# Designs tried in a protein design chat: VHH binders against Putative methanesulfonate monooxygenase ferredoxin reductase subunit (msmD). Part 23

Target 1, 366 residues: Putative methanesulfonate monooxygenase ferredoxin reductase subunit (msmD), of Methylosulfonomonas methylovora (q9x406)
Amino acid sequence: MTSLARADDLAAAPLARENCAVSVETKSGVFGFDCAPGETLLYAGLRHGLTLPHECATGTCGTCRARVMTGEVDVAWEEAPGAARFKRDKGDVLLCQTRAVGDCVLRVPAEVAAKPARHQIPAYRTGLMENIRRLTGDVISFEVALSAPMDFDAGQFVVVEAPGLEGARAYSMVNFTRSADRIELVVKRKPSGGFGDWLFGATAEGAKVKVFGPLGRATFHADEHKNLLMIAGGSGIAGMMSILASAAEADHFRTRKGYLFFGVRTLADGFYLQEFAQRVVEAQGNLEVTLALSHEDPAGADHPDHPGVKLASGMVHEVAGRAMAGRYDDLIAYVAGPPPMVDGALRTLITQGGLSPSAIRYDKFG
Key: E = the ipSAE of ESMFold2; O = the ipSAE of OpenDDE; V2 = 0.75 times the mean of E and O plus 0.25 times the DockQ between their complexes.

## First folded at step 9 (VHH; framework vhh_7aqx_2)

Design n6 (from f2 with S31K L106K E109Q; at its last look DockQ between E and O 0.11; V2 from the best seeds 0.00; counts 0 for: pae E 21.1 > 2, placed apart)
Fold by OpenDDE, look of step 9:
Structure n6 (fold): chain B 366 residues (1-366), chain A 123 residues (1-123)
Amino acid sequence: as target 1 above (366 residues)
Amino acid sequence: QVQLQESGGGLVQAGGSLRLSCTTSGFTFSKYAFSWFRQAPGEEREFVGAISYSGGSTDYADSVKGRFTISRDNAKNTFYLQMNSLKTEDTAVYYCAASYGDYEWKPRQYDYWGQGTQVTVSS
């Protein structure tokens, strides 16, 4: 009667009881930082000012790859998509999904600086969720009143952890202001529920959340004095809104041109339309906004309810490609949305537009 | 011509397992997210699970979480629903669906659908 040891006792590897010393070997040298119990290696390093490689910071992109050389670590999400191609037997881990159990030595195959050159050092904050509103059938906007003001660059995002929900989620700031006491975020609801469903519930209003940021490198800087091409799909529009706000504040469109392409399925799936219309007016002809409809043909060239917003049929990257023919001079392109859209846009910008990869800043949203 | 074809359905006893397949053609497989839906008699079509275009992310309804697994094979233009620990309440017609870029919350938002395959779980 061989007692089938119930698979349930996979004893969660004991989390560290104390801060762990982490050493990181990089192409730029060796750096050290402390990792708090339960904290991911990426966040620990980032809050200490290290410019560790990352994009999504939430287990999807794979950019924060490292190898554990010595020490014990715990991987919070073993099935993280970003780790799918990793050789786990060699000690490869995602920094954003790995916690230190003891002192450890990591190898990060990237150049790393001890401090960001331009961006703010990310930090932990708490926040209260407020003003949750539905923008569309499946898109929700909410505000987070932060425990401390946050400076960020337009185009950056934060990671949010909500009570009772597993995992951290990355959300781009919609607003832009210096020393922000409040940030506005957008989330697309997913079929299985999770954070999106929770937001639709009455319990989300007033809820306390943990926030880490700002993060991300797809940022706008007015001092670059470039035209702006923005291609967004779905919730990817959030960062673009922040960029538009920052550009407006800097009076960027007095001397530069902006092109925004927002991809949605149908006209009814569009949001921030009033904001677009306002930005177009404010830009005095130097900002063009096009809503690309992938699953509906527009009745006309202009949005019926929002003058200044153009309508086009097709995938957003295709629409952008057609519209931008011959207009790729002196611009930085921002791309945000579902990965297939981003990939399509990148191809269009590089092959048709002739843009250098250095002129393209992008975020892939899972 | 776009085609989605389900296979692997049938009769199974409670506690048993089935693997559904959805074979696709007529579109670029790698650019689509894929989902499984099911519809029981007299009920609305409900979300079962989804897999992202990259295959790196999956999502499941609470009712099937831990029992069902979705995977995809880009080389075969096929994605799968592995159903374990089946229950009588899992009895339904199962539909595969495709959406460009991302999986969607509402059935009406999906671009393409299969014809469905019957899954019957007996007590």
Scores: ipSAE 0.028, ipTM 0.391, lowest interface PAE 4.4, mean pLDDT 89
Fold by ESMFold2, look of step 9:
Structure n6 (fold): chain B 366 residues (1-366), chain A 123 residues (1-123)
Amino acid sequence: as target 1 above (366 residues)
Amino acid sequence: QVQLQESGGGLVQAGGSLRLSCTTSGFTFSKYAFSWFRQAPGEEREFVGAISYSGGSTDYADSVKGRFTISRDNAKNTFYLQMNSLKTEDTAVYYCAASYGDYEWKPRQYDYWGQGTQVTVSS
């Protein structure tokens, strides 16, 4: 688990700081950047505009694998799950869990670009916790008022570090606005979530947090002019809210179809339903939203309190597969959720839907 | 290599108590949430309870609330389930499971599992 550097420390001045020069040897060339004391190699490279490989950015997935070729590094989380199968005596590390001790060279076995088109460059920010609201008994939304405006694409996420809690947590933005002064995030309570527990405490409102982002590749772009399929489980629904907001701003559903499938256990576990119903009305029949119930058979095909929201029984990826039969024309899919759900959805979309992998954007978390 | 090892299972009379331990290695204990699950023969695994990585929050299935207590000891890399007022319905194989950061109610959301310890409650 890696602490974010303070935004004030990074922005205040370069003087009297002991930065390390880092070089990364990649499939597409050699790139260099400065890494500040206490900063991870991943965040240093990303904020310099390099598209270093990552997905979770928190130590779990292993996507940010690199090999130290020369120089000394400090590995903050030796037992990180993403490093479980690393050849550590060969110098394998996770970029997101590693800091430079001195100048170093790493091999990154991936294509890496510097500041490619449509790339939102991540940055450190501080923020103030505001407008903490309970949406259901176990779902909280909150806003972070950012120290500097952030540009992000719909579907992206940030990493947030709360005061007094070790480690940072990834959350997808719910809102969408250019040059955003604030971001909206959501937490679904789990049997015990450290950040969720902190949010219920008396000191969360007005607290300062550290934020790094935007991050993520499962992004929506209205100028691609595609029909949309969105499949979400767990907190993955947050990014779909952002996509719907961006699509509405572009009037995307005037000429294109959208399909959103949100998987929950039971009817009582659904949230954002009023917001979905509003989006369905705005789209005038070109957006369909289905709540997939894995542990309940609904009495009817429409939500009793939100008629614009359809109901179906089953796992969300299977519900989507059945509902989308014959409807994959000129379509791009966005999938966000736990790895088993994402893997199931990818298989269904490729084998049953005939989508190429290039027509599917996804974000695995948890 | 990551390992989770349950211990402390056995036979106990209804109304009795038992304490299960889950000893861990191969990861940073303090960064994980932990859960107990149980499985009776021929049934699916059932959530029993969980504790946050900070130890500040716990959650329990309704069937065990008030009788079972979950705790963690970061110094010993060990996670516990104290079971009081045991009932014959509590008979099952008990598994500990670890999840980075947050825990879930569903077994498929967990990264690492122990091999299980049998708890048998006699009348």
Scores: ipSAE 0.000, ipTM 0.116, lowest interface PAE 21.1, mean pLDDT 83
ESMFold2 (binder alone), look of step 9: mean pLDDT 80; pTM 0.813

## First folded at step 10 (VHH; framework vhh_7aqx_2)

Design m1 (from n4 with S31D; at its last look DockQ between E and O 0.31; V2 from the best seeds 0.00; counts 0 for: pae E 10.3 > 2)
Fold by OpenDDE, look of step 10:
Structure m1 (fold): chain B 366 residues (1-366), chain A 123 residues (1-123)
Amino acid sequence: as target 1 above (366 residues)
Amino acid sequence: QVQLQESGGGLVQAGGSLRLSCTTSGFTFSDYAFSWFRQAPGEEREFVGAISYSGGYTDYADSVKGRFTISRDNAKNTFYLQMNSLKTEDTAVYYCAASYGDYEWLPRQYDYWGQGTQVTVSS
């Protein structure tokens, strides 16, 4: 009966014993905020209402670049992909991976406001993992019952920290509701394990997690009164689901058109198909949903099990480009998925579609 | 035509090192994540490791973690598997694979595969 020694949660000794005062020099002026022990500079700034630049908020995108001018900081993830091109000798850091050890002065080469214009100020919440279900062979959905209601805009995401797992993971909300007590998230499994593997384990259901959000700027607003183009790959579909839900709630498709392109490898990799079909029906002809199959040729033009969902062969951005030819008027485009896919889609939309970059909102995942 | 070609395999003594290369052509190298798999006789093909499209992130199987390193050279359209401290159990045919955007969980999700290269570790 070999007693599996419970790896004592070596609570990493807090780097700082007390809150640190942080000053941030930006293009818009100088801002100040307090950073709690162990808190990242990005999250600290964001929860104080600063519109610090970020995309993934988890060390991969590099958008939250800053330079430490004075003070001592600690970088939690030195090998973070987003920092690969940084000049560390000059004090370049990712805000999302950096913690204050003492009072510090940072330089952020971006426009920053003291408060978000449209978005909610993100905050910490606790959550309980519930209703974990497999959608496909490598895609899992789960719900988080939040300790406090969260208002968010469709298209935003949260960062989740699970017990015993290193690092935070960003996940887009799938659902949309005001004052949400529960959020639905989607995770694509990866070979390295981590959060994805944990979700497949028996210990994930009912587990307490830490949640920070809402985050992200690729948001839907019905009052913009624009047609919607949505291009998603893989788990990028999550935010699009939220957008669809919000659009439906606002009766957006009564007067506007929607186009959703969801890229998957094969038909078997598709998910949320029933939801798509329902949204198409509800939109009374003003929403088109296309499943783009990159590794399979569809037998027909429509999904065999879900009428109203169209099938097409090819990469999702290519499929979208072909289908949207001549239909780019009065349109806001949302793009979410793997970075190469997003880049491809952006190129297509700008070069072929003639869309202004300001009309394209995107999130790069993975 | 898309091609992935492994090289660098061979016979090596336990404790030795070997570097595998996978040279690619026919697709945009920078848009793909790359993985190494291996298959021993009578065993299923198993994940060895992967490198993200940007090269900023690597993932390894537990069995090779700390011993193997994956890298990529975009200028050469080539990615590598550096194998150190080789063990007899590392004996297998090693395959390189490419997946668009990100590395994947299932082998069937990869877009392209090499033909494989034999690695034999002798005691």
Scores: ipSAE 0.539, ipTM 0.799, lowest interface PAE 1.2, mean pLDDT 91
Fold by ESMFold2, look of step 10:
Structure m1 (fold): chain B 366 residues (1-366), chain A 123 residues (1-123)
Amino acid sequence: as target 1 above (366 residues)
Amino acid sequence: QVQLQESGGGLVQAGGSLRLSCTTSGFTFSDYAFSWFRQAPGEEREFVGAISYSGGYTDYADSVKGRFTISRDNAKNTFYLQMNSLKTEDTAVYYCAASYGDYEWLPRQYDYWGQGTQVTVSS
């Protein structure tokens, strides 16, 4: 039954049978790479060391846009949100949703480098699902024991494919270490979302998954010597945990200040609070952490069980805007979370905070 | 006093289309994200899709992506679900829901609910 349906489906998808030569014409030159059968153009270029533009890598943001100049491609998700404003009759595509049918040439309207010294080159890996833990009623953390060590910068993410589930999901690393044998990820459950339902079930422990990464350009580098502003909602907190771990490794807060705002609905929805309290202690007065409660007025200014974690009422970007008045000197901002929260934070930082767009790094997951 | 009222449900043949409306009153419409949920007999309420308070972002369950479209009209205080290419599996009671601030995916995360409207897809 299944074999017949799969054979029919394959016959209807005229994908390449062999590697295709792909050329990308960019603002900084022309680069070539091989694209394997069924592989997206984005992943093929990234694993060859090209810094192709991307943010979400899953079809939602539009950052990986390109235009097909010659050759034939297959677009896997025609209605992808990131393609909503594309001129489809002009050959506009998302690299992350497009596969080669034959040799092709695309225009990428961005600066692209080949194997720059500080670029972590993505690779395909497999891994085993381990240590699945519920952090709240709708938030799960888990680890992936990787088939090969991964180097990544704090703030980066991976794309994970679970067995038998359609599609890949992007998750920011919670941990930070060199040559990581394992990565820690966090997910907020979507009802009927497939991967989240699978994780909430008992069968995910020990399952084999496919992983591609590291991905993402919203990265922390201690050698930039900047004060840090971190604004996160939901599972967007994952990258901030990685940034705090990297900052601690570099002793960054000895001479620099940090401000973390974590938006949740209620006090009960907060997680990682013990870890934040520990980081506040380690920073000896140079790190401030605020839990912003959109659906609850806190009884006091301090968390009752985690002193050093402050509480405030409001949407996280508004809380941050009020708290950060006059504090934007020599600062890089990191924003991560659901797209509406990220957009609100970006507007607040630019219009109220006067922060230049070049000082803001962000990730949207939608 | 907050009111959400669905309309536009009914019987339709597979492959057909329906447009659901959710008319709202009693709150500042532009402060709320809106979602559609559905519930088939004997099942839990299932997320269908959501639109942000700004209207700039939407999210959909995998089972309806490409077939359903959510929109909002601030001038009419109304939120819509356009359902195309309907399948018998889409048969359910559809509920509109409102959440202050950002949209979410779980029913417990929504502040206000409509009474529901039946959608029945026959083959």
Scores: ipSAE 0.005, ipTM 0.449, lowest interface PAE 10.3, mean pLDDT 85
ESMFold2 (binder alone), look of step 10: mean pLDDT 82; pTM 0.828

Design m2 (from n4 with S99D; at its last look DockQ between E and O 0.01; V2 from the best seeds 0.00; counts 0 for: pae E 23.5 > 2, placed apart)
Fold by ESMFold2, look of step 10:
Structure m2 (fold): chain B 366 residues (1-366), chain A 123 residues (1-123)
Amino acid sequence: as target 1 above (366 residues)
Amino acid sequence: QVQLQESGGGLVQAGGSLRLSCTTSGFTFSSYAFSWFRQAPGEEREFVGAISYSGGYTDYADSVKGRFTISRDNAKNTFYLQMNSLKTEDTAVYYCAADYGDYEWLPRQYDYWGQGTQVTVSS
């Protein structure tokens, strides 16, 4: 998952010159935290251990909605997509795009807890860019060697800021390990993307970056004992790789089924195929992986070079809908990708699969 | 051209206070973490304290916790070390340092350094 904050929305404005006291009134109580100069309210609250609502953390989804009750704030991105339906005359803001000018009180229409046992507390870190590799013509993987170890749950992401590039970008972790010294990330290069172009340039290897995380609530936990459905497009596959790694560590597929549908345009656009084949073998028949080809009809149902990886023609959400008919028992679904793909998958899961919203975890990105 | 310059050092009696400043130029101040280090004659530079690039996290050496406070003023491109309850053991040359992103404990991790300012605490 990748998103670019608009740089022109960060133009000079009156910001706090000292830490500000922020109070959030929530459905489960009132909580306070300090917000540093120039820091977003979302990051400040999260690093204090509060489970503030968020999904994208970059301004696109709207989940971090709050209302300013007292005090003055600065909104960095007034036209953020996530704020499209906000009542701005009533003080509605996105926590991820809002900074304190002075002490303030906000209302957050959600249940919020402080430091619950399974909550991974985000922190600011730096890291070194390493192992930058092309996976396809428009997909690049890279690693960040972190300044301090990070604990994260499978499905979580970080926000990365590169030197000389305005704005931070969200990336789901590909790897999974506890107390990670490094994280592995992927990006799909967009035609106009500055970060993707920077990664292909000579200055990215060895560069220092800023990292904030772990973030995200669309997480996998083996102790929930559910069958898994994973539907991904583009770089949305990153979180699914992390989920598969966590599931393998827990031996999850000894007793549970898994289904992964990965949408790409053509067979040549597939990546991580060797990793998928290895996970299928390890699962001993309880994990199915399908590469859905939107711009190509495969010659057969099996990948010629990666036994265990199945092939199908069509858009990934339609392929998944056909394959999963009658197979939705005791299942949690993870969906990640571009908004049209995610929306299509959600319709299929709800209407055909009969899944409740609580059984679907998803990330939308552009 | 990047520059860091310390000021505010001098002679002070034990139990007294000093405030050090580090003024900076030549980079985007808000993208850098800042640290204070100190060095007595014949010793390695030792970490005193740091403030993150966001200002949201501070850290201090055990020997100065509760007595020293670090802060930053992004509008003035300046960060500070308020030193209270000074002891003779605090006598050293104090250096400010900057690194991109978050701060580090070790001196060799820092890209930019000031020239140092002498702090002398007399008994």
Scores: ipSAE 0.000, ipTM 0.130, lowest interface PAE 23.5, mean pLDDT 83
Fold by OpenDDE, look of step 10:
Structure m2 (fold): chain B 366 residues (1-366), chain A 123 residues (1-123)
Amino acid sequence: as target 1 above (366 residues)
Amino acid sequence: QVQLQESGGGLVQAGGSLRLSCTTSGFTFSSYAFSWFRQAPGEEREFVGAISYSGGYTDYADSVKGRFTISRDNAKNTFYLQMNSLKTEDTAVYYCAADYGDYEWLPRQYDYWGQGTQVTVSS
């Protein structure tokens, strides 16, 4: 009976023994903050209130590019997709994948403020995983009971770290409430996704996780008084649900119009359909929801089980382009999903819709 | 040999338009971000705008935002600066620059530079 020696989780020795002083040179000036041992430079800067550029905050988008000018750093994920075209010899790094080993000076080629103008400063929290449920064959929803209430804007996301899993994952909040004790998140299972696989396991329910947020800039604000165009693919629908909830709370659709396009492969891949139907009813004709089927032709124009949800055939950005022809006035567009979908949608909105880039808010999910 | 060559500069009246071109050779065009800088007499070279390697992102100085537009044509190894609603303050030598991967906002960080083209805006 050979006692399988439990591989002692050799806690990777912290790269630094103490906090490191970080100086960041930006287009707006020079800022400073402390970076804790093992903490990424992005998260450290963000929790200090700096508006450092980021999108995914998880190594895929490349938005948090910086150059290390002086000092020693460690890159946690050298093969991160977002860093594929970086000049390593010149010290280019992703802030979200880089930890300080010592005091360092960075250069960030972006406008940066010392405090967010509208958003909450992100912070670390702990959470408990609860109410894990399967929405489709490859989509899972779960709740996180937070150690402290979190204020966030609809459309923002959090980064979640689970014990024993490498890396952090970004997930948009599905719900919207002030001072949220609980957040609902959605994950699409990927073949290489350790977190997704973990969620399907028996050990995920009740597990303690680390949460950092809120993050993201693709946010909804009722005081902008704009019509809403929402284009989502897959798990990108999560942020749109939050936006819809916030809009409903603000009674936004009393005076403004909403258009939601949700892209899925087949009818069976659709989820949140009951919620869509409810939102459509509540909006009293001012919200249109369309499920775009990329790999199936719908039998009819409406969802058979959910009146008020329209069906269309095609890629979601194409469906949106056709449906929105001539209706692009006085709106803000929200786009979320896989990078190819987002790129397609952006192209459609700019070239066909004539939207200004400033009127488009988007998140690319890897 | 790497080459960047500006063209399209000249004299224009205030309120007018110009289109500058930067033709490149000697490197993989699609792998570089491109920027425009300008330098007025007695002043430091300043950032005007940039376009990412993919062409999906553009950035502009506040002084030219809404008036200037940068674009690129990968097939021609050329990128452009469309200048509309020109002002006398826009008078400068305009330089094109290339940077591998993504653009920078400081001139000293760019890999390659053009020789510059004069733009003069008269009142």
Scores: ipSAE 0.016, ipTM 0.345, lowest interface PAE 7.2, mean pLDDT 89
ESMFold2 (binder alone), look of step 10: mean pLDDT 81; pTM 0.818

